# Designs tried in a protein design chat: VHH binders against Actin-related protein 2/3 complex subunit 2A (ARPC2A). Part 2

Target 1, 318 residues: Actin-related protein 2/3 complex subunit 2A (ARPC2A), of Arabidopsis thaliana (Mouse-ear cress) (q8lgi3)
Amino acid sequence: MILLQSHSRFLLQTLLTRAQNLDKAVELDYQWIEFDDVRYHVQVTMKNPNLLLLSVSLPNPPPEAMSFDGLPLGAIEAIKTTYGTGFQILDPPRDGFSLTLKLNFSKVRPDEELLTKLASIREVVMGAPLKIIFKHLASRTVAPELDRLVAIMHRPNETFFLVPQADKVTVAFPMRFKDSVDTILATSFLKEFVEARRAAALNTAPSCSWSPTAPQELEGAPKETLSANAGFVTFVIFPRHVEGKKLDRTVWNLSTFHAYVSYHVKFSEGFMHTRMRRRVESMIQALDQAKPLEKTRSMNNKSFKRLGLNEVNHTNSK

## First folded at step 1 (VHH)

Design a5 (framework vhh_h_nbbcii10_fgla)
Fold by ESMFold2-Fast, scan of step 1:
Order: sequence, then structure tokens, then C-alpha cells
Structure a5 (fold): chain B 318 residues (1-318), chain A 126 residues (1-126)
Amino acid sequence: as target 1 above (318 residues)
Amino acid sequence: QVQLVESGGGLVQPGGSLRLSCAASGFTFSSYSDYALGWFRQAPGQGLEAVAAISGSGGSTYYADSVKGRFTISRDNSKNTLYLQMNSLRAEDTAVYYCARHYTVRYGSGSYLDYWGQGTLVTVSS
């Protein structure tokens, strides 16, 4: 199941606009933050109008977690494979960023397909570890005695696990929330999500289950990561789920799963609070028409910088 | 064709020191990489434990709590070699030590997804 769009809409529009106006001298120097706290920077100078520098900063892992110069495992290989010629990875990257790509518009045909792939840089980079594991699964070269438990960390409270086996990979998401209301909403959503997938008879999709206790496959994980207060969601990935074009979809769905659940929890919490507020406002107005109601924030400008949330909101509302 | 070969293991008394080396062939160490190089160990009758890891640039290092302050990981890209300097050795450090090119770590767990060496035995015994 596709949970979020695979490319940055703002990055894509920036790239399309530049590609269509290469004859115009422009200077670009912008940075912004998108869904999942990925930060982008785009630079074009008048001196080098056919050269575009794209810098990406990824969410920091916990202080104790391994850092690969800010890049997920296999990211450089994935970039080279996906984008091919006309692209250069800069060493060092731009200060404060994990990765800087140099795109030469004079060496590559800037068609919409290529620019869409470039706008998907987040998925390419963040999905690289999953692609390595799933390529081994697809080729039947997984070594179960060596490839035990793999922890993938997005943030301190957003760690999920892969358990490679010879014929399958189990992906387990310990779901933990700090707020008791969020925990209740998440637990209800996850149970409904799993039941909906089962009822839909998605027999070609990875199987999905929910449990209040850690699955057996997580034996060996740190016990504190097993204290998931909203339960555990487990997906089982077989070679058929990662063959051909299905690989990118599976990688995207798994990489965004925690964020998707978190979004729905916050949306449900916000909806519930808004619903209660409007009912209270209605009651007050019925009892005392003269009473002015205190204003709530009219607009959350933070939402604009998180373009992924705008995409999810549009998906939910139709 | 890719190989990682560990060396430097042996018998040492408690409080002693050893330096492990890992020589790589079939790929070249780069200062800018999307993988870490690290050391794992497996004690007799126990599971695999992550020991230390170092990024391509050497700018980021990881150490297990059990070895912090005693072990130092380093790399020499010109020699295509990874090192583990082990000081103040204890009986519980007795294990087969493995060099690995890929390393994902979380305290209490770790795994290998890429290239792995044959291992070198370190025995700490009086």
C-alpha cells in the first residue's frame, strides 16, 4: 500500500521551472524542510546557470546510533544507479547537509521523468538500506546466520526492525507514543488498519498483523525498544513483493509507515479537539449570545513547510 | 573477489593490550562513503555483539558501552586497513572478532548486510 507521494512536489516544481528557463540568467538560493524533517537546499548561480546544486539533510539518528557521514547505507550506490550520467556527488557536501548533488542541465535531457526521479531523492536515499536487504531477498542470497536483526532509526522514538531470513524478511514496527490519548488513537487506528487489509483480501500484498506483544523475530532487540505502548505492527516480505517495479513501492511504504501512523494520530487528535471546541462554542452561544469566544490560532504556517502533510491531507479528503 | 581478513588475535593476560587489523581487498577505502567499517565479536556460547564502528571520513565513531574508554577504532585509507586497539583487556573480552564493511548498530543488537571477515580469536586468560 502507497501511503505518501514518492517525490517532493516543491522540489519537482523548482526543477521543472529551472529546466524550462535555462536561457534566463537566474540566481537561486533556497532551503526548506519537508515531511519527515528532510531539509533541502537548491543553488544556481548566474556564473554557472546550467549547474544546479541540490543538498539534502536527513533526520538525525539518536546520538548513539551509527552515522555513515550522514547517509544511509547504500545511498551513494542507489543515487548512481538511479540517476546515471550527468550527476556528480560532491565531496564534501554543503556545510550542514548529508549529501550534495551537482546536476548539469547541459549533459542531461531535463524531461519530466528524469526530474520526477530527482524530486524523489529522499525516497532513493532513505530507502537504500531496504533496497540492499530486499535485493538479497530477491536473489535468494540472504545469509540468516549473519544477517540477524537490522535496526533502522529515523528518530529516537521511530525505530523499526528487519529480520532477514533465507526466504523472507520480517519488518516489525514497535509503536510508541508519549501522550496517552495518542496511544489510544494509534492502537485503535492500527487494529482497524490491519483488519481493513485482511478484509480486502490483499493476497498479493505483504501480510500485516498487529500484536500487543513483541513478535518472536525481535528476540535480541534492546528491551526498552520492545516497550511499545501502541503495540507492534509486523509485515512479512517475500521475494514476490520486491520483484521488478514492486521493489520501490514496498520500500516507500515501509520507510513511511511510522510517519503515516503518526500523521493519522495527530489528525484524529486535532479533529477530535476541533469537534469538541465547536460543540462547546455552540453551547455557549445558545446560553449567552453576548459572550465573545477566545480565538484559536487562525492558521498553522508550519504546515506549509511540511509539504508531505499537505499531500496526505489531500489524499484523506479526496 | 571482495575479502576482509582479520589478524592480530592471540592470547593475552587480563590488563594487557592487543591491536587487531582488518585488510580489505576488492574495494578501496574512501573518505566519503555510505557505509561504515566495524568490529563485531562472538564470545563462546553467546550471541554476536557490536563492538565499534567508524564512518568513511573517520568523523563518526561508535563504541559499545562495554568497551568505551578501553578500545579505539581507526582506519588508514591509504593502506586499505581497519584497526581496533584494545587496552585494559578483561576475561569477558574473550571472543572471535569479525571485521565487517556494513554495520547497523543498536545497543544489544547488530547485524551484517555486506562483506564479513573470517574472524580472529582473542583469548584473555591468566
Scores: ipSAE 0.054, ipTM 0.420, lowest interface PAE 5.7, mean pLDDT 74

Design a6 (framework vhh_sonelokimab_d1)
Fold by ESMFold2-Fast, scan of step 1:
Structure a6 (fold): chain B 318 residues (1-318), chain A 122 residues (1-122)
Amino acid sequence: as target 1 above (318 residues)
Amino acid sequence: DVQLVESGGGLVQPGGSLRLSCAASGRTFSSYAVGWFRQAPGKEREFIGAISWSGGSTYYAVSEKGRFTISRDNSKNTLYLQMNSLRPEDTAVYYCAAKYTRVYTESEYDYWGQGTLVTVSS
């Protein structure tokens, strides 16, 4: 899908299927991983058919000498606020997971709306720090527990930064890609994205800029996190951008920004590869049709095919 | 800001037991990973152990050899250190520390108590 979704479709389908068949005693024990390395596990036992355990493993920072699980700032409070009664946080969580929720379908009969919210558990947990920051911004204050520079790491190589102030929040994305081709494609996309937003936005959406160098707001960030080979994208969030229903939209857009760019890079790479292959095939066909009786042309066609493959490989091996 | 206040320190006989408490003020204590450290005179601050936000994971320094147990009660905003088979070498100021559950803070504990003195002597 071209657009990212706020909920796990597979998790939602699993939850809906279970909710529709509560009278059937079934054993359910299923684990899967989604595109952003979030791992889910769902368990239901025949003896307790109204109890569903949902375990989630979130992207973790690199191992530390004092390695223990932590959830993002405010995640526990966000879970309690979002899901309310009938949902419990288990302690300890399932082995190998960051969080385990226990749903009691006999206590709360979830409708599709509640199950959709539960299928959005990744967004609820990962978005919790942003919601705290932006709720304070909406009140024109700054959360007292936050540093001047707040770093958020959704995946090991995808850290972004916030500089919360009472009147605005600056959000900066150092954009780094592993492959040189991806880096070039990302840089091009980001420049076009920024210009497209400015052309379309009549001051309704947050302002957006791109720079090859780190903005001054990132002073004090670790050097490794400033390794931005595709440049820096900066958004400025004002209270108007986080009022009412806009809060969840802004949190979602910022939380998914790197994934959104990565998707477009992968799409561009796939499209480029397909176009290059078609061009090589078209040239081979054209040359082969020129003089059917020329044996040297047939031999040259085979050599040309190998040369074209090497050119494609060189383009992809950056 | 989270404020941490240690209590329960004092004079204890070799071979005895002592339970330290760390009271936290702050509505987000249940989101924090918390740990115990100690510092003896003339020595570096030493890690004893830590407990995850949920209490489901505990991590101990090998040097304590199972003599110390960390637990927490999130309903009371309190962290505990149960110390058994105490030795004169355990004499130190004991600190509790909270690590903000921020994925963006990797190598340091963010909040520290003032410490409580434990003296192991006859």
Scores: ipSAE 0.000, ipTM 0.252, lowest interface PAE 12.8, mean pLDDT 75

Design a7 (framework vhh_8h63_2)
Fold by ESMFold2-Fast, scan of step 1:
Structure a7 (fold): chain B 318 residues (1-318), chain A 117 residues (1-117)
Amino acid sequence: as target 1 above (318 residues)
Amino acid sequence: ELQLVESGGGLVQAGGSLTVSCAASGSIFSINAMGWSRQAPGKERELVAGITSGGSTYYADTVKGRFTISRDNAKNTLYLQMNSLKPEDTAMYYCAVKRYTYSLDYWGQGTQVTVSG
């Protein structure tokens, strides 16, 4: 299991540093990528040191597939409600990004709580449709603006579906991976994940099942979104699973489920490659014929070392 | 449920103008990106114009400079003003709600535009 937090630590640190040093005119222009290919860009000019532009690129289809991007259902309202005064949504957003926010430090000097909420922008935006659906479920109703089948697309081949009803919401994840090894590892992990949830310790959690074929609830979904080569995972969410603080937890867990599985698949792949490499190195050592080349070769086998890919491994542009 | 009803299509001579409209029902119109797509006989469906909730617009190269998309959030209505129409613009025109989170675009019944020439 990996622990994914709802806020970007690097974004939070960047915002805190800027808020604490407003007396210093700086040129700031940083772009970096976090887990799940979410990209951030922060810009501050010496000319306007109290204005900060935050741009976010969310997982989505390639830009050539969509020249205009709407935000997820309820995202604009969620942004306005969460951040309040001193913030403006720019339209159009920065080229190549899904959303651009303008933060004015002269209108509001954010405390750590507000900056932490800003650093959670990805969850505020991506979680907005789930929050609408689950708030209605908590009240045993269905949001009138929703269809029978709600599709949420994070990336090509990473679409998942919700079937909202007044008494329950069915959430189905068609699981697809590009690599055959990843597909085998994902299938094994998902079967084990489902089995573990059926164990006594997890039997009060939302029910979970795995199937090699699409469940009936996905009737009417576009065929291209059902490209599941690692099967279908289905959760059933009841009002008790979205009461109080459980709402945010359930929203975050479902919003990051594909990333969670992908991380474990990459961990397993890295472990397998490391095992294979150790086997080869042991054979070479036993023969003692390639001993002079051993150190150079061993230095090139670092797949296991890079397993902490979440917020630990950032890239910055000057 | 969001419902889209297109209207305003018809027969127009080449070089003429036409405005098609899309009336949306439901509470979601003001926060969604909206667009117009068309499907000509024997061709794939093509996105010709799009507009964000804030009013930023997109146009396909085939219609840029000739078509203008606009929205009236108070009336829940989307418009496509088509000028300098060509025979190649003959198609069924569809109104859509489009976001990357929706794999299912909400397409109405469509409105037929025929350009003689």
Scores: ipSAE 0.013, ipTM 0.360, lowest interface PAE 7.3, mean pLDDT 75

Design a8 (framework vhh_8h63_2)
Fold by ESMFold2-Fast, scan of step 1:
Structure a8 (fold): chain B 318 residues (1-318), chain A 118 residues (1-118)
Amino acid sequence: as target 1 above (318 residues)
Amino acid sequence: ELQLVESGGGLVQAGGSLTVSCAASGFTVSSNYMGWSRQAPGKERELVAGIYSGGSTYYADTVKGRFTISRDNAKNTLYLQMNSLKPEDTAMYYCARVEYKGTFYDYWGQGTQVTVSG
C-alpha cells in the first residue's frame, strides 16, 4: 500500500514545468536543501535547453561501511534500473555533489511517471542497499554476498543494522544523541513511539520494540558502533512488508527513521525553550513546522518567483 | 485530552456524493499531517487521502480524481468530499493524525460507516 509520497514535490514541479515549456529558452541554476539534508541542484542553459543536469548531495557516510564512491552500495545500479535509457551519470559529478544526472528531453518522453521517479532520486540512492536485502526477503532467500550482520551508515554517528534471514530481516537502530537533554527527550519519544505503534490497528506495519540494551541480533557488531545512550529500536520485517508497493514505503521509513526521531527531539527542545520564555503560543506555532521543511518551503517560494541564475542554499545544525 | 470524532457517514447510491467530517480537540489539524483511512470487510486498512501541515495533499490511486481532502482551521475540522461513489468504496472511514510517514497512525477516531448501494 502506498501511504506517503517519497518524491521531492519541489523537484517534481521544477521538472514538470521544464518538460511542459521545452520551447522556451531559459537559464536555470537553482540549489536547495530538503528533508534529511539532501541538497539538490538543477541546471539548464540557453545553449542546451533540452538538457537538464540534476545534481544531488547526500549525507556523507563513513568510508567503506556500506558506501561506494560516496554513494550507498548498489546506488549506481539502482539508478540505471529505475530510470533506464535517456539519462547519463556524469563522471565527475558537479563539484560539491555526490551525483550528477544528465537528462535529455529530446531523447526521453518526459511523462509524469518518469519525472516522478526522477524526483524520487533520494529514495532510489539512499534505499539501494535495503532494496537488495528486501527483494531477497520477498523471495524468501538471502543475498549470497551479505554477512550475517549488515551495517548501514547514512550520516556521521548514524548507523543502523540489518540481520537478513530467509524468513525475516531484523533492523536495529542504536540511538545516540550528543546532548544530554536531547538524549532524555529522544528516549521519552521512542518509548511513546513504540507504544503508539503497538496501539495502531495496522496489520501491514512491521512490529517495533524498544530496549535500553542491545538486542541479541547485534552480537558481534564492533563495540564502537553500539554506542546507544537513547536505547535500541528494533523492527522486524517479514516478506509481507516488502511485497509490491510496500517495498518502497518500508525502505523510506527505515532510511529516514533517525532523521524522524531527530526532528521530534528538536521540536521537544523548542517546546521547553518556549516554557522558559513564557511566550508559549508564538513559539509552538513556529516550531510546529520542521526546520528543514520551513527552509525548503521558503526556498521553493523564492525559486518559483526567481527562476534563473540565483542559488538558494541552507545549512542545518542541531 | 486528544480526541477525533468522525461524522457524516451513511447510505448513498452509486454515483452519488457524501462528505465525512472529523472534529479534532486537544491538537490543531493545521499543525499536523492528517489523513483519512478506510477498512472494508476482509481487507487491510488503507490510507486514501492525506494533507500535510503546509497544505499539500496525497490521494490513493483508488480514489484519485474522485475524493478531495480539506480542512477548516478555524473549526479545527478535517473533511473528505467523496464524489462518484462506487460500491467498492463501502467501508468504515477513520480520521487519523499520521506521524510516521504513513506506516503508523498516531491517533485514531472511532470511524464513520459509508455504505454505497448499487
Scores: ipSAE 0.000, ipTM 0.113, lowest interface PAE 18.3, mean pLDDT 73

Design a9 (framework vhh_7qbe_3)
Fold by ESMFold2-Fast, scan of step 1:
Structure a9 (fold): chain B 318 residues (1-318), chain A 121 residues (1-121)
Amino acid sequence: as target 1 above (318 residues)
Amino acid sequence: QLQLVESGGGLVQAGGSLRLSCTASGFTYAMGWFRQGPGKEREFVASISWSGGSTYYADSVKGRFTISRDNAKNTLYLQMNSLKSEDTAVYYCAAEKTYVRFTSAEDYDYWGKGTRVTVSS
């Protein structure tokens, strides 16, 4: 069963298994790609069984104005505050990766909560700019170093924009899909999604609207982005939406919005074509094969490229 | 937590009809039916959008089954006609939920306990 979630299940299981078996020398050297195009590498050597190296690759680095050493703005601070002692950011990172973390189990014995947070490294890193913007919003201020329009890119053609102000932040998603059937299904879904939220009388949730044309707030965005073929979805975030425990939930929901829409589109398309069922089955099989193995077998991770899917919900029988 | 309660299952002769219902304890966006027959994995049957304007059917049931919903009652229906022995299964209701807060993926995959349908020869 694969769900859209804040942590990598495979990474979490790998970390838990290692933490439970520190007295046993084992060699790990495995690389895999998660759905949403984040690539991971885990290494443990028999020479240093208490040291685990976790490397993460972001396939689309943030724009230069939102980047520090190739990582999203605030990522280093978020990593340090989330993981604490017994943990280091290595410089330089592993060749071909944007970040390498060294976890020392001899200095700290992480509990399941900390390991779950470490397995959420993608969310921590990719969500860092949103957390900075929303922490300022919660204080009714705007970070002075930010441009009027902030672009967040998770994958090619999955850029969304924030317009931070002291009293609110406007978040706009230009929706693009490569397949014309997907575009039609996405447009229909988005219009119904917005209508359903209105019909449910959602008075405390961030307001949500859909438009076939770019909202005024996107003035100055790249022209290519303004040609979104499934319309624009806009959310308005107020301080009340990012206070306390709501901050992490809002960041997660915005960071996963495109994946959520894509899941619905692929599920719907799968009923017209049998492709979705086969893709989900292939994805589950590929994840089963992505256990820590010898270096030669890790080469077969190229199969993950064919999936091109985010982690998605799949039906379960309890 | 959203709860889904199925009803309407039972024993029916081949060629007969049954109507299944599923009542949700709250607002849902999209809803659907899945089934699991003896010795088989769970399979998709039909789904319907919130407005009822979009419906999707598995090839094996298309033309025989009709999915519909009544949003005022938070109830989903599956009208099953021309039933075959192959339709014997436990039928499950599934729902996608729109919250007062942002809808996250983890918030929308809800399932009922299922209702049994047995089609005799």
Scores: ipSAE 0.000, ipTM 0.286, lowest interface PAE 14.9, mean pLDDT 74

Design b1 (framework vhh_sonelokimab_d1)
Fold by ESMFold2-Fast, scan of step 1:
Parts: C-alpha cells; sequence; structure tokens
Structure b1 (fold): chain B 318 residues (1-318), chain A 122 residues (1-122)
C-alpha cells in the first residue's frame, strides 16, 4: 500500500465498485484505519441500495480556536464546495465519528472524478484550515478570525505553525525525534533537503530554509513546542503558490511534511550506520541471486490490510 | 518538459530477475522525483516505488519492498527498476513517471512514459 497518497485507494475502489453495480442489491458495513490514524466507515443497506454513508474519524480534536462544530475550521465549507449537490452532511454524525456524509447515487452520476474526490475526504477535512489561510493569501488578505501565530496539530508531537500575512504566509516546522541517532540523521537529511531545494531550478517553488533555532516568526509560541532537537524548517508561501490547481497540492504537501521527513530518516540512504552494510548486502544478493535487503515494520497499513481482507470476503459472500 | 522512455521489458520465467531502464530527456530531470508504476490488463495503475531527485531517498509500496529496487543515475538521465523473484502476478505494462511536486511524494505525476511490457510465464 502507498503510505502518503492524497486519496484512500481502498475507499476509492469501494466507491467505484458500488457505483458500477448499482443494479445489484448489496450490503456493506465495515470500518478500517489508514494513514495518520484516520478511521473510515462505509455503510450501504439492502433497504436503500442507492444511499451510501461514509463516516470519518479524525485523530486529535482540533484546538478550540481552530474548531467549528467538532471539525477543523472551514471543513464544512470545503466539503460543500468540493462535493456539491447529491450528498448530505448528517447531524449528528455516526456515533464515534467526527463526520458522516450521505451520498445518493440516484441524484448524482457517480463518475470517477467525483468518487476520487470523495476518497480524498481526509485531505479535504484536515486541510481545511490551511485552505482558509491560503485562499485569503490568494486574495492578498488575512482571515480576521485567526491569531498572528496559528498552530496546526495532526498529532501532539507534529505541530507546525503558520504566520499569515496579506502578501505571504510563513510556515515553520519544529522538528523533533526521540532517538539521538534519529535526531542526528534527521538534521543531516533536513540540511540536504533544504540545499537540494535551493540547488534545483525551482525558482517558482516556495523558498525553504533550515535553522537550529526558532525563527523570529515563532515568537510567542509555547516554549515546549520550540524545543526542536532537529532544528526548524521554514517555508515561505506566496500567492503564486496557492493559485488555482496549486492550492490543493500545497495544502497536502504541508500537511504531510512531518511524515515525509520521518519516513526518509528511517529509510534513507543517508542512514550512515547502515548505508555501507546495505550496499555490501546488495552486492552479496546479486552474487547469491537475490536476498531480502531489509524488513518492514507493521504500521496502519497492516491493520488496514487485515480489515480490508475481511471486508472483501464479507462482500463476496453475499 | 521531461520526456521518458522505458526499455528492458520481455518474457521471464517465474523466480527470474529483470532490470528495466527509463531514459529521460531534458535538462531538468535531476530536479524531479521519479517513480515506477505498473498496470495489468483489467486492473488499475499500481504504484511500485519512487526515488528523490538526488537519489538519497527511496519510497516503496509495502508489497514491493525487498523484491524491487529503484535507483537512478543523474549523469546519464536514467532511472532503473531491478526486479527479483518475479511471479506471474507481476505481468504488466511498467511505466516510469516524473513528479515536480514540492516534496516528490504524491500519486499525481506530471510526466509519463509509454510503458514496457513484462510477461512472467513458464
Amino acid sequence: as target 1 above (318 residues)
Amino acid sequence: DVQLVESGGGLVQPGGSLRLSCAASGRTFSSYAVGWFRQAPGKEREFIGAISWSGGSTYYAVSEKGRFTISRDNSKNTLYLQMNSLRPEDTAVYYCAADRSFYGLTSEYDYWGQGTLVTVSS
């Protein structure tokens, strides 16, 4: 399974299969967990085969200042704008979930484009606060309801900050790692990442810098959030970076940055204590007609696969 | 801006190995993250793995890790996929793709090759 893709592949396939078989009465009722501990539930009943209920549970409730009706600020508007007519937001949502959508296949033609957007519900909901900030930036304004310093938290240890202004938004990532070796490797990776960004012919891309100390823009943030042992990565976002089709990609890229760094620290060739061993092992494997290079640990993907296999078996049995 | 051409496909027996190449044209290839995808008849396009512009970072689909290895040579503008322990289920058209996204880790790639067929059969 792909860890950092913008849509849920399993959700998309489930939606496509249902949309292509509306003439067949089937019953679906299952839940699973994916990347970033987002939990999904899909329900279709024999009584109402054209009605699909999609429920989503988000990790970490948003801070009170960035919350509206239990969802991240702007999530309801983002959902309405993205999906249009033919769906309803249920109030209250399914017990134990943050959001429940009701899709009526009789009222909309479920083409692949719409279903792909529905499978991106995590991005739509969790990215909504950044979309508000960046839509204001695209209009060269600042949202009046926001503080000077805005904290976005996907997990308690993965908080990043935005300083919205009319002409630019500064985005700062305090980088923390628990293991001292990971901290050293993360610092090296981040320095290489920043230098490679500057060296590339990407003059229209957001500027990127690394610093061992908190940037001035983070003045006033809680001191515990400024205790970054792998330094601070800062991006500067200008209106050109969030105009048109660039908006959604910029939002997704910023929302997944910490996960991107964490993945590359653990699996990068820059992991110097294993780099030479991996190369030697690769040479030995070539001589011995291929041997495994490394083992992968269980993650959300493992839990998802098990839940997904049970659902496939359940669907096929009926 | 970048053009990609895959090569190295063919017929291989189960348990065999095969190396695919993807030749890139254009001065900016070294600035892109690049990846490999495959598509079997009647199935959706499946991600295999990706490599950062510098070659310093690789990312694999969980099911492909250990059997497939991605590498690149920026001096030759070439991307490689080494496939080991091949199975009949690996039969597909293999595509290389280039991603100019901010991080280089996304399912939405900007430039695609034409594909090369790999058939695993005895």
Scores: ipSAE 0.000, ipTM 0.206, lowest interface PAE 13.8, mean pLDDT 73

